# Designs tried in a protein design chat: miniprotein binders against Uncharacterized protein AF_1993. Part 14

Target 1, 103 residues: Uncharacterized protein AF_1993, of Archaeoglobus fulgidus (o28286)
Amino acid sequence: NYYYEANYDKELVAYDEGVFNDRVHFTSELLGPGTYRIIAGGTGIVEDIEIIDRSGNVVAKHEDTTNLLYGSSNSFVVRVNYAPPNPGEEYEATIEIYRYVEK
Key: E = the ipSAE of ESMFold2; O = the ipSAE of OpenDDE; V2 = 0.75 times the mean of E and O plus 0.25 times the DockQ between their complexes.

## First folded at step 17 (miniprotein)

Design l3 (from z4 with L29M; at its last look DockQ between E and O 0.95; V2 from the best seeds 0.85)
Fold by OpenDDE base, look of step 17:
Structure l3 (fold): chain B 103 residues (1-103), chain A 93 residues (1-93)
Amino acid sequence: as target 1 above (103 residues)
Amino acid sequence: SKVRITIKIEADSPEEAFRLLEEILRFAMELARKLGIFIRYRIKIEDGTFEIEIFVEAEDPEVAREFAKKIEQLAREIADQMGVKVEITIEVE
């Protein structure tokens, strides 16, 4: 995002990738308070991006985007759920999470 | 009590809209800290549209309500000062 990129530095806090042929999920480490860019990609289907609170409860599910600008005043965990584009089909899943830091 | 505050910002300058969004968010975070509550938020910036959704949860529904009211008040005040337009929706979930 231009406006955030212009005013903030991005710090990569999580990155992962892999090749799979069934449904999988990526679960981040506990992220501290702040604003984050969550980018889910690859050739698989991104089913949703879940936000999980410190108590382990899913507090939000985002199905309308694979590039999510999200933040919290509390710590939280990000879970991204992936699925093969077709049953049993091999696919790549990628996840990038950046923390925005004010310049 | 769960409350969702949606603020849609319209401005002649996208830079102005973004500035307002940042001010609202900064205030929200500070207010949450002062009240001892937690908030989460989603920001949408697409095709010149600036929107922020703030989710607040509090054991005391009055605290959640008061938080929402203060956010709305601040947003409108700053918007008026900047000459930008805001559409604010508060929903209890």
Scores: ipSAE 0.860, ipTM 0.928, lowest interface PAE 0.4, mean pLDDT 93
Fold by ESMFold2, look of step 17:
Structure l3 (fold): chain B 103 residues (1-103), chain A 93 residues (1-93)
Amino acid sequence: as target 1 above (103 residues)
Amino acid sequence: SKVRITIKIEADSPEEAFRLLEEILRFAMELARKLGIFIRYRIKIEDGTFEIEIFVEAEDPEVAREFAKKIEQLAREIADQMGVKVEITIEVE
């Protein structure tokens, strides 16, 4: 958002896009400690954005946003779950993940 | 032991709200390091309000309580100095 953009540099750490017609997920690499912007989009449904710890446990599930501002003092993985807007319908899914770093 | 700390910040200036949020987060990260615990957090910014939710999981419930108390004390002290309003909720599971 504007306030983080004004005070921090953004580093793109993940980007992906594709066209699908069934449920799919995106799973990030292990991300280090820090504050991140996670933006899931496209023409399909973003069902949730999950946070997974180093042991593989889902520690948080966010169903209320596609633009999540999130951080941790430890490493974690992001998983985003997508679904078609209608059964069998073709859709685009996108994901961008940025890390905020001190200027 | 799981603790959730929710801090809602209401300020006439969004820059003041952001500054308070940044200070709380920096303190929380340092305190977590000192106590040997890990934290996760979510930030919500909407319509001039800033909210941070801090999630802590600690094996020792006393450590989790100490963390939460110190975060609340800091947040209230700085908010009072800045003339901004905060609402703080601490939930223990």
Scores: ipSAE 0.768, ipTM 0.901, lowest interface PAE 0.7, mean pLDDT 90
ESMFold2 (binder alone), look of step 17: mean pLDDT 83; pTM 0.807

Design l4 (from z4 with E15Y; at its last look DockQ between E and O 0.96; V2 from the best seeds 0.87)
Fold by ESMFold2, look of step 17:
Structure l4 (fold): chain B 103 residues (1-103), chain A 93 residues (1-93)
Amino acid sequence: as target 1 above (103 residues)
Amino acid sequence: SKVRITIKIEADSPYEAFRLLEEILRFALELARKLGIFIRYRIKIEDGTFEIEIFVEAEDPEVAREFAKKIEQLAREIADQMGVKVEITIEVE
């Protein structure tokens, strides 16, 4: 979104891409406190973006967006679940995670 | 105790809405630090609508209620000073 881009710099903290034909997931490293932009993409289906606490519990699931603006005062892990658009169909999956930092 | 605080900001000036959102978040993080709790938040900025959802899990339900009440008080106070309207929903789970 323009308002965050205008007021903060962003630092790429995770990036991945691949080609798949089955359900797969991406799981980030443990991310520190802060405000993040999580962008899931590709040619497949992004089923959800999950937030996982330090103990491994899923504390949030976001099925309503592939461009999530999210933060925490504690550490957390991001997991994104992908599915083929049709059974067995080849697709691309991508993930970009940025941390917003003060200018 | 689990609490979700949803603040929807309605403003003619999206810059004022963004400033209010930032002020609320700064205060929430500071208050959480003072109370010894952790928070998570989701921000939604779409079609001139600014919304922040703040999630807290506190062992003591009084701490969770104090947090929510103080966030609501601050949000309404700043919104009034700025001439911006807010809708605040507090859900205890």
Scores: ipSAE 0.804, ipTM 0.916, lowest interface PAE 0.6, mean pLDDT 91
Fold by OpenDDE base, look of step 17:
Structure l4 (fold): chain B 103 residues (1-103), chain A 93 residues (1-93)
Amino acid sequence: as target 1 above (103 residues)
Amino acid sequence: SKVRITIKIEADSPYEAFRLLEEILRFALELARKLGIFIRYRIKIEDGTFEIEIFVEAEDPEVAREFAKKIEQLAREIADQMGVKVEITIEVE
């Protein structure tokens, strides 16, 4: 996003990728308070981006985006769920999480 | 109590809308810290549309309500000063 990129630096805090042929999920390490850009990509279907609190409860599911600007004043975990575009079809799944740092 | 505060911002200048959004968020975070509660938020910036959704949870429903009220008040005050429009929705979940 232009406005955030203009006013903040991005620090990559999580990255992963792989090739799969069934439903999988990437779960981040515990992220500290802050504002993050969560980008789910690849050739698979991104089913949703889940936000999980420190107690392990899913507190939010985002199905309307693969490029989520999200933050919290508490620590949290990000889980991204992927699925094959067709049953059993190989696909690539990627996840990038950036923390915004004020310039 | 769970409360969702949705603030949609319209401004002649997109950057003004962004500035207001940032100020609201900064205030919200500060207030949350002061009250000893946690908040989470989603920001949507798409083609001139600026929106922030703030989610607050508190054991005391009054705390959640007052938090939302203060956020709304602050948002409207700054918006008025800047000459921008805001649409604010508060929902109890």
Scores: ipSAE 0.870, ipTM 0.933, lowest interface PAE 0.4, mean pLDDT 93
ESMFold2 (binder alone), look of step 17: mean pLDDT 83; pTM 0.816

Design l5 (from z4 with K2R K44R; at its last look DockQ between E and O 0.95; V2 from the best seeds 0.87)
Fold by OpenDDE base, look of step 17:
Structure l5 (fold): chain B 103 residues (1-103), chain A 93 residues (1-93)
Amino acid sequence: as target 1 above (103 residues)
Amino acid sequence: SRVRITIKIEADSPEEAFRLLEEILRFALELARKLGIFIRYRIRIEDGTFEIEIFVEAEDPEVAREFAKKIEQLAREIADQMGVKVEITIEVE
């Protein structure tokens, strides 16, 4: 986003990619407090982006975006769920998580 | 108690809207820290629309309610000073 990019530096805190042919998920390491840009991509279907609290509870599911601007005053985990476009079809899944740092 | 605060911002300039959003968030984080509670938030910035959703959970429903009220108060005060419009919705779950 232009406004965040203009006022904050973006630090990559998580990146992963792979090729799959079944449903998979990426689970981040524990992220500290802050504002993050979560980008799920590839050729597969991004089913949702889940936010998991320190107790392991899913506190939010985001199905309406693959480019999520999200933050917390507490630590949390990000889980992104992917699925093949068609059953058994190979697809690429990518995940990028950036932390915004005030300039 | 879980409370969701949704703030939609309309301003003459997107820069003003963004500034207000950042001010609200900064205050919310500070207030949460002072109260010893945690908050999470989602920000939407799309073609002139600036929105922040703040989610607060507290064991004491009164704390959650008070938090929401203070956020609303601050948002309206700053909005008035800036001459911007805000639509605020507070939902208790």
Scores: ipSAE 0.874, ipTM 0.934, lowest interface PAE 0.4, mean pLDDT 94
Fold by ESMFold2, look of step 17:
Order: C-alpha cells, then sequence, then structure tokens
Structure l5 (fold): chain B 103 residues (1-103), chain A 93 residues (1-93)
C-alpha cells in the first residue's frame, strides 16, 4: 500500500512457496510486536489468514482478504490455510510477510 | 474483558485520513504501554476507505473500557481539529 510505503520501510520477515494438490497451511515463526503486511498468493484458494497468540489460540480469522495489514503490541504467529481450486487440482501457494519499520 | 474499537474515517483527502489513522494508532500503542495491556489491530486502506479495528484484552474490564473511552475521545478531538468525520463503534465482548 502506497501510504505505508511512503512513511515506512519494509523488512521481509517470512517467505515461502510450494506446489500442492491438497489442503495445506503455512505457519510463520513467532513474530514480534509491530505492524505487518501479510500477502497470501498463488493459484489456489486462500481460505483464511489466522492470527495465533503465544498460547496457541486462534484469536482472529480473516476470510475476506489475501493482503492483510495487521499488528500487535505482543508476539503472534500467522497461519494461512490453502485449498485446491478443484478437488485434487495442482496449485501454487505463496506467503510473504513484511514488517513496517521507521525510516 | 475484551473490547473492540472500530474507527472508520471519512475525509476529503486520503492524506488526512491516513494521518488521523496513524495518530490514533500511535496514541493507542502508547496508552496500552502505559496501562500495561496488549492490543491487536487490523487496518483497512482500500477503495478510498480508511478503517482501524483495535482489539483489547485486559485483566480488568474497567481498564479496557477506560482505554476505549480515551481512544474515542482522542479520535473525535483530532477529527474535529482536522475537519474530518469519523464513525466509532465500541463493542464489549
Amino acid sequence: as target 1 above (103 residues)
Amino acid sequence: SRVRITIKIEADSPEEAFRLLEEILRFALELARKLGIFIRYRIRIEDGTFEIEIFVEAEDPEVAREFAKKIEQLAREIADQMGVKVEITIEVE
């Protein structure tokens, strides 16, 4: 997003990709406090982007976007759930997570 | 106690809306630090809409409510100073 890029630098903190034909998820490492851009991509279906607290509880599920701007004053984990567009269909899945930092 | 604060910003310029959103978030993070509570937030900047949802979990429900009241007061004060309209919803869960 132009507004955050105009005011902050971005630090890539997580990247992953793969080719699948079944339901899969990507789970991040524990992320520290801050404001993050979470981009889920590929040719499959992104079912949701989940936010998981330090206790392992899912505290938020976002089914309405694949480009989530989210933050916390505490640590958290991101999990993205993917599904094939059709049963058994091969698809690509990607995740990029950036942290916004002061310039 | 769990509290959710939703602030939707209606401004003549996107720059003003972004500035208000950033000031609200900066204040919220500082207030949370001072009160020893944690917050999570989601920001939506799409199709000319500027929205922030702030999620509070505090051990003391009174602290969570006072946090929400202070955020609302700050947001309305800055919005008035800038000539910007805001829609604020506070939900207690």
Scores: ipSAE 0.820, ipTM 0.918, lowest interface PAE 0.6, mean pLDDT 91
ESMFold2 (binder alone), look of step 17: mean pLDDT 83; pTM 0.818

Design l6 (from z4 with D80E Q81K M82L; at its last look DockQ between E and O 0.97; V2 from the best seeds 0.87)
Fold by ESMFold2, look of step 17:
Structure l6 (fold): chain B 103 residues (1-103), chain A 93 residues (1-93)
Amino acid sequence: as target 1 above (103 residues)
Amino acid sequence: SKVRITIKIEADSPEEAFRLLEEILRFALELARKLGIFIRYRIKIEDGTFEIEIFVEAEDPEVAREFAKKIEQLAREIAEKLGVKVEITIEVE
């Protein structure tokens, strides 16, 4: 995304990767207020990217993208749910979360 | 009370569309702080279109409605000044 990259620096706040053959989820630490880019990669099926509030409730679920531009005025947790492309099939999963900061 | 505000920006000048989106977000965050409410938002920039969805949950339904009304008013005022078209949808859940 040219417009956000041109106007903001980005700070990597979460990274994880692995190889799996079953459903898995990645959860972030509690993230502070701000605008974030959440990138779910690999060869697995990204079922959704969930936003979880401080009480542990899922407040949003995004099933339509693997590259989510999202923000909040409050703290939140990101959870990405992966599934194998076919039952038992080995797949790669990666998660990257960046926070946009003023240049 | 749950309110979702969707603002779709259509402009020949993507730089102006981005400025409008950023101005709306800055105003929304400041207004939320002043009203003592929290907001969440999703931004979509694809194929020359700029969209922001703003989600507000407030104990007082009137506060949520006041927030949405002020965001809509600001978005339309700036869009007119910049000569860009906006489509605004407000949904109460």
Scores: ipSAE 0.816, ipTM 0.918, lowest interface PAE 0.6, mean pLDDT 91
Fold by OpenDDE base, look of step 17:
Structure l6 (fold): chain B 103 residues (1-103), chain A 93 residues (1-93)
Amino acid sequence: as target 1 above (103 residues)
Amino acid sequence: SKVRITIKIEADSPEEAFRLLEEILRFALELARKLGIFIRYRIKIEDGTFEIEIFVEAEDPEVAREFAKKIEQLAREIAEKLGVKVEITIEVE
């Protein structure tokens, strides 16, 4: 995003990737307060991006994007759920999480 | 009590819209801290459209309500100063 990139630096706080043939999920470590860019990619289907609070409750599900700009004044966990494009089909799943830091 | 505040910003200058969005967010975070509550938010910036959704949860529904009202008030005040338009929706869940 141009406006955030122009005013903030991005720090990669989480990255993972893998090849799978069934439904899987990536779960981040506990992220501190802040604004984050969550990017889910690969050749698989991104089913949704879940936000999990410190109590372990899913407080939000985002199904409308694979590039989510999200933040919190509290700590939280990100879970991204992936699925094969076709049943049993091998696919790649990737996750990138960046923290924005004001310049 | 759970409250969702949606603010959609329209401005002649996208820079102005972004500035307003940032100011709203900064204020929201500060207010939340002062009130001892937590908030989460989603920001959408697409094709000149600027939107922020703020989710607030508080044990006291009045706190959540007052928070929302203060955010709305600030947003409208700044919008007026900047000459931008805002559409604000407050939903109690």
Scores: ipSAE 0.866, ipTM 0.930, lowest interface PAE 0.4, mean pLDDT 93
ESMFold2 (binder alone), look of step 17: mean pLDDT 82; pTM 0.807

## First folded at step 18 (miniprotein)

Design B6 (at its last look DockQ between E and O 0.96; V2 from the best seeds 0.85)
Fold by ESMFold2, look of step 18:
Structure B6 (fold): chain B 103 residues (1-103), chain A 120 residues (1-120)
Amino acid sequence: as target 1 above (103 residues)
Amino acid sequence: SKVRITIKIEADSPEEAFRLLEEILRFALELARKLGIFIRYRIKIEDGTFEIEIFVEAEDPEVAREFAKKILQLALEIADQMGVKVEITIEVDDPEEAEKIAEELKELAKELGAEVEVEI
């Protein structure tokens, strides 16, 4: 939020959006070491934001936020799981991933 | 061996809280590099509260304990110098390792007049 924005520049490394009526996943490319802001949004339910290591293992699962500030000294993949707010209901899903870099 | 270190920072000056958080993270990344381990971290900044959770998985449990001990020592020393309050929780995945870490942390807490929690 403000403290990271005031002290770091952001590089957009992933963006996607769409309209769906069923469960969908967004899975990022392999991200390098660093500190990231992961913002999942839209009109549907963001069930979780998962962190996946290079071997394909889910090493973290975040169900408590849609705006995650997360980092690693190694490479990792982000996966976001979305669901419709009601069965079969059309919804929007969005994902933005930024990497923080020194100003 | 899996260790999670949670450091919650409460300060009258949010800029000082942020500086402490950044110093801890920089030290953690450098220490991890020196020890040949990888770390992951989550940062939470909400309602004047600054929190960092550091996750380490090391093949050698002694390396994981060394990491936790040095992070604890640094966080407490800087917090004392800056006059900020910190709450530190260390979670380990093995009761024997938890006891070893708790023994080492008792000496650090005694030196710095601080409280630490070690959990499974």
Scores: ipSAE 0.797, ipTM 0.925, lowest interface PAE 0.6, mean pLDDT 88
Fold by OpenDDE base, look of step 18:
Structure B6 (fold): chain B 103 residues (1-103), chain A 120 residues (1-120)
Amino acid sequence: as target 1 above (103 residues)
Amino acid sequence: SKVRITIKIEADSPEEAFRLLEEILRFALELARKLGIFIRYRIKIEDGTFEIEIFVEAEDPEVAREFAKKILQLALEIADQMGVKVEITIEVDDPEEAEKIAEELKELAKELGAEVEVEI
């Protein structure tokens, strides 16, 4: 995003990728307070992006985006759920999480 | 008590809209800290549309209400000063609290003469 890039530095805090043929999920490490860009990609279906609190409770599910700008005043975990485009079909899943730092 | 506040910003200048969004967020974070609560937020920026959704949970419904009131007041005041239009949507698990907030926002909008749309 132009406006965030103009005013913030971006730091990659999580990255993962893999090839799968069934439903899988990526779970981040605990992210500290802040604003993050969460990008879920690949050839698989991104079912949703879940936000999990420090107690392990799912507090939000986002099904309408694969590029989520999200933040919290508390620590949290990101979980992205992937599914094959067709049953048993091999697909790639990627996740990138960036933290924005004010310039 | 769970409250979701959505603020959509419409401005001639996208830079102004972004600045308003940042100010709202900064204030929200500071206020949350002061009140001893935590907030979550989602930001949407697409082709001139600027939107921020703030999620607040508090054991005390009065704290949640206070938070919402202050955030909305700030948003309206800054929007008025900048000549920016804002659309505000509030979702509250307690209907009575939602109504109170709505009434307060309507009154505030009238006082400021701000271009505000309020949805409950």
Scores: ipSAE 0.832, ipTM 0.927, lowest interface PAE 0.4, mean pLDDT 90
ESMFold2 (binder alone), look of step 18: mean pLDDT 75; pTM 0.739

Design B7 (at its last look DockQ between E and O 0.96; V2 from the best seeds 0.00; counts 0 for: oily chain .101, SAP 74.292 > 70)
Fold by ESMFold2, look of step 18:
Structure B7 (fold): chain B 103 residues (1-103), chain A 120 residues (1-120)
Amino acid sequence: as target 1 above (103 residues)
Amino acid sequence: SKVRITIKIEADSPEEAFRLLEEILRFALELARKLGIFIRYRIKIEDGTFEIEIFVEAEDPEVALEFAKKILQLAAEIADQMGVKVEITIEVSDPEEALKILEELKRLAEELGVKVEVEI
């Protein structure tokens, strides 16, 4: 948001987009410690943003936002689950992940 | 042992609230490093409300308690010295651990003069 952008530089660490007609997921590479902005979008439904620890366990699920500000003192993986807006309907799914770094 | 600490900050300006949030986060990360634990956190900024949720997972519940106590002490200092409203909620996932942690944290909150809600 404005306050983070005013005080930090953003480093893009993941970007993807595609067109689908079924449920799909995006899974990031292993992300190092730090504060991240995770933005999931497109024309479909973003069902949740999951945080997965290094052992492969889902440690958090966020269903209340598509623009998540999240961090960790350890490594983690982001997984985003998408669904079509209507059964079988074609949709676009997008993901952007930034790491905040001190200016 | 799993503890969630939620800190909500209402300051005179959004810029001040953000700086206090960052101070708390930097302290929490350094404290976690000193205690040899890992933390995760979610930051919520909406409608002028600044909130941080800190998730602590420690093998030793006494370490998780020490972390929570230190965070509570910092929040109390900020509330007192800066004249800002700070609300703290502490949630403990294990009912048996929660009883000990809740009693100690309530006692500390009373000593510091800070409003703390402790939940199971």
Scores: ipSAE 0.696, ipTM 0.894, lowest interface PAE 1.0, mean pLDDT 85
Fold by OpenDDE base, look of step 18:
Structure B7 (fold): chain B 103 residues (1-103), chain A 120 residues (1-120)
Amino acid sequence: as target 1 above (103 residues)
Amino acid sequence: SKVRITIKIEADSPEEAFRLLEEILRFALELARKLGIFIRYRIKIEDGTFEIEIFVEAEDPEVALEFAKKILQLAAEIADQMGVKVEITIEVSDPEEALKILEELKRLAEELGVKVEVEI
């Protein structure tokens, strides 16, 4: 986002990619408090982006975006769920998570 | 108790709106710290629209209410200068508590002149 890019530095904190033919998920390591840009991409279907608290509970599901600007005052985990566009179809899944840091 | 506060910011310039959004967020984070609770938030910036959704979870509904009150007060101050739309979603396990919180927030919103839409 332009405004965040203009006012914050962006640090890549998580990245992964792969090719799959069934439903898979990416689960981040524990992210500290802060504001993050979560980008789920590839050719597969991004079913949702889940936010998991430190206790392992899913506290939020975001199904309306693949580019999520999200933050927390506590540590949390991101889980992105992917699915093939068609049953058994090979697809690419990518995840990028950036942390915004004040300049 | 779960409370979601959505603040949509309209300003003369997008830069101002963004600054206000950041101010709200900073305030919210500090308030959460003071109250001993944690908050989560989602920010949406699209086509000149600036929106922040703040999610509060507190064991004590009064704490959640206190948080909401303070945010509404800040929003009202901002609204006096630039205009703010506020939407509140309240999810509470106890319907009576939910209703109580809803009524209080509606009252406060009216007093502060803030537009509030509430869902339970």
Scores: ipSAE 0.818, ipTM 0.927, lowest interface PAE 0.4, mean pLDDT 89
ESMFold2 (binder alone), look of step 18: mean pLDDT 74; pTM 0.732

Design e1 (from z4 with E46Y; at its last look DockQ between E and O 0.97; V2 from the best seeds 0.86)
Fold by ESMFold2, look of step 18:
Structure e1 (fold): chain B 103 residues (1-103), chain A 93 residues (1-93)
Amino acid sequence: as target 1 above (103 residues)
Amino acid sequence: SKVRITIKIEADSPEEAFRLLEEILRFALELARKLGIFIRYRIKIYDGTFEIEIFVEAEDPEVAREFAKKIEQLAREIADQMGVKVEITIEVE
């Protein structure tokens, strides 16, 4: 996080949060070209962060992080898959998406 | 045609690694624009690791290969000039 924070400003482009007890998806609006920081959080399990192209195809799935630094020269959608930590357990889910812009 | 270019940067200085990564990305975006293709990328800056994965999807396989070759050439040239080591993997999917 330090290197991008030191060299770029961040603009918040998406934020959502909720309380759930079952599996849910959070889906962003269509995002334009650029470099983004995608942060999925809360008290539940983040199963993956998916990248969806303009045609609706899942072109990438990231299961190894909840803090993804990702970009594209074209438009795309971010979808995050959440699950309860235990069956039926109430949990909080959050998503924050920032676009990096030159200072 | 789908190509993945993975560039792992091994530098003594994190500042140099970040600078090389930025230069590669800047060039990749400009080259993609000139060739009329789209790219996606993932950047990993974690615990001293500097890696960029560039995903190319082009209608013409020759254009995708040209892009990948030029990115590799640039990355190696700048890395040599900076005294930085890079590991580059090109995969056709």
Scores: ipSAE 0.788, ipTM 0.908, lowest interface PAE 0.7, mean pLDDT 90
Fold by OpenDDE base, look of step 18:
Structure e1 (fold): chain B 103 residues (1-103), chain A 93 residues (1-93)
Amino acid sequence: as target 1 above (103 residues)
Amino acid sequence: SKVRITIKIEADSPEEAFRLLEEILRFALELARKLGIFIRYRIKIYDGTFEIEIFVEAEDPEVAREFAKKIEQLAREIADQMGVKVEITIEVE
């Protein structure tokens, strides 16, 4: 996002990619408090981006975006669920998580 | 108790809208810290629309309510000062 990019630096805190042919998920390490850009991509279907609290509870599911601007005053985990475009079809899944840091 | 606060910002200048959004968030985080509660938030910026959704959870419903009230008050106060419009929705979940 232009406005965040203009006022904040991005610090890559998580990155992963792979090729799969079945449903998979990426689960981040515990992220500290802050504002994050969560980008899920690839050729697969991004089913949703889940936010998991420190107790392991899913507290939010975002199905309407693959580029999520999200934050918390507490630590949390991000889980992105991917699926093949068609059953058994090989696809690429990518995840990037950036933490915004004030300039 | 779970409360969701949605704030939609309309401003002549997108920069102003963004500044307001940041101020609201900053205050929300500070207030949450003072109250000993945690908040989550999602920010949507698209097509000139600036929106922030704040999710607050508290054991005491009154704390959540007071939090929401203060956020709304602050948002409106700053918006008025800036000449910006805000639409605020508070939902108890």
Scores: ipSAE 0.865, ipTM 0.933, lowest interface PAE 0.4, mean pLDDT 94
ESMFold2 (binder alone), look of step 18: mean pLDDT 83; pTM 0.819

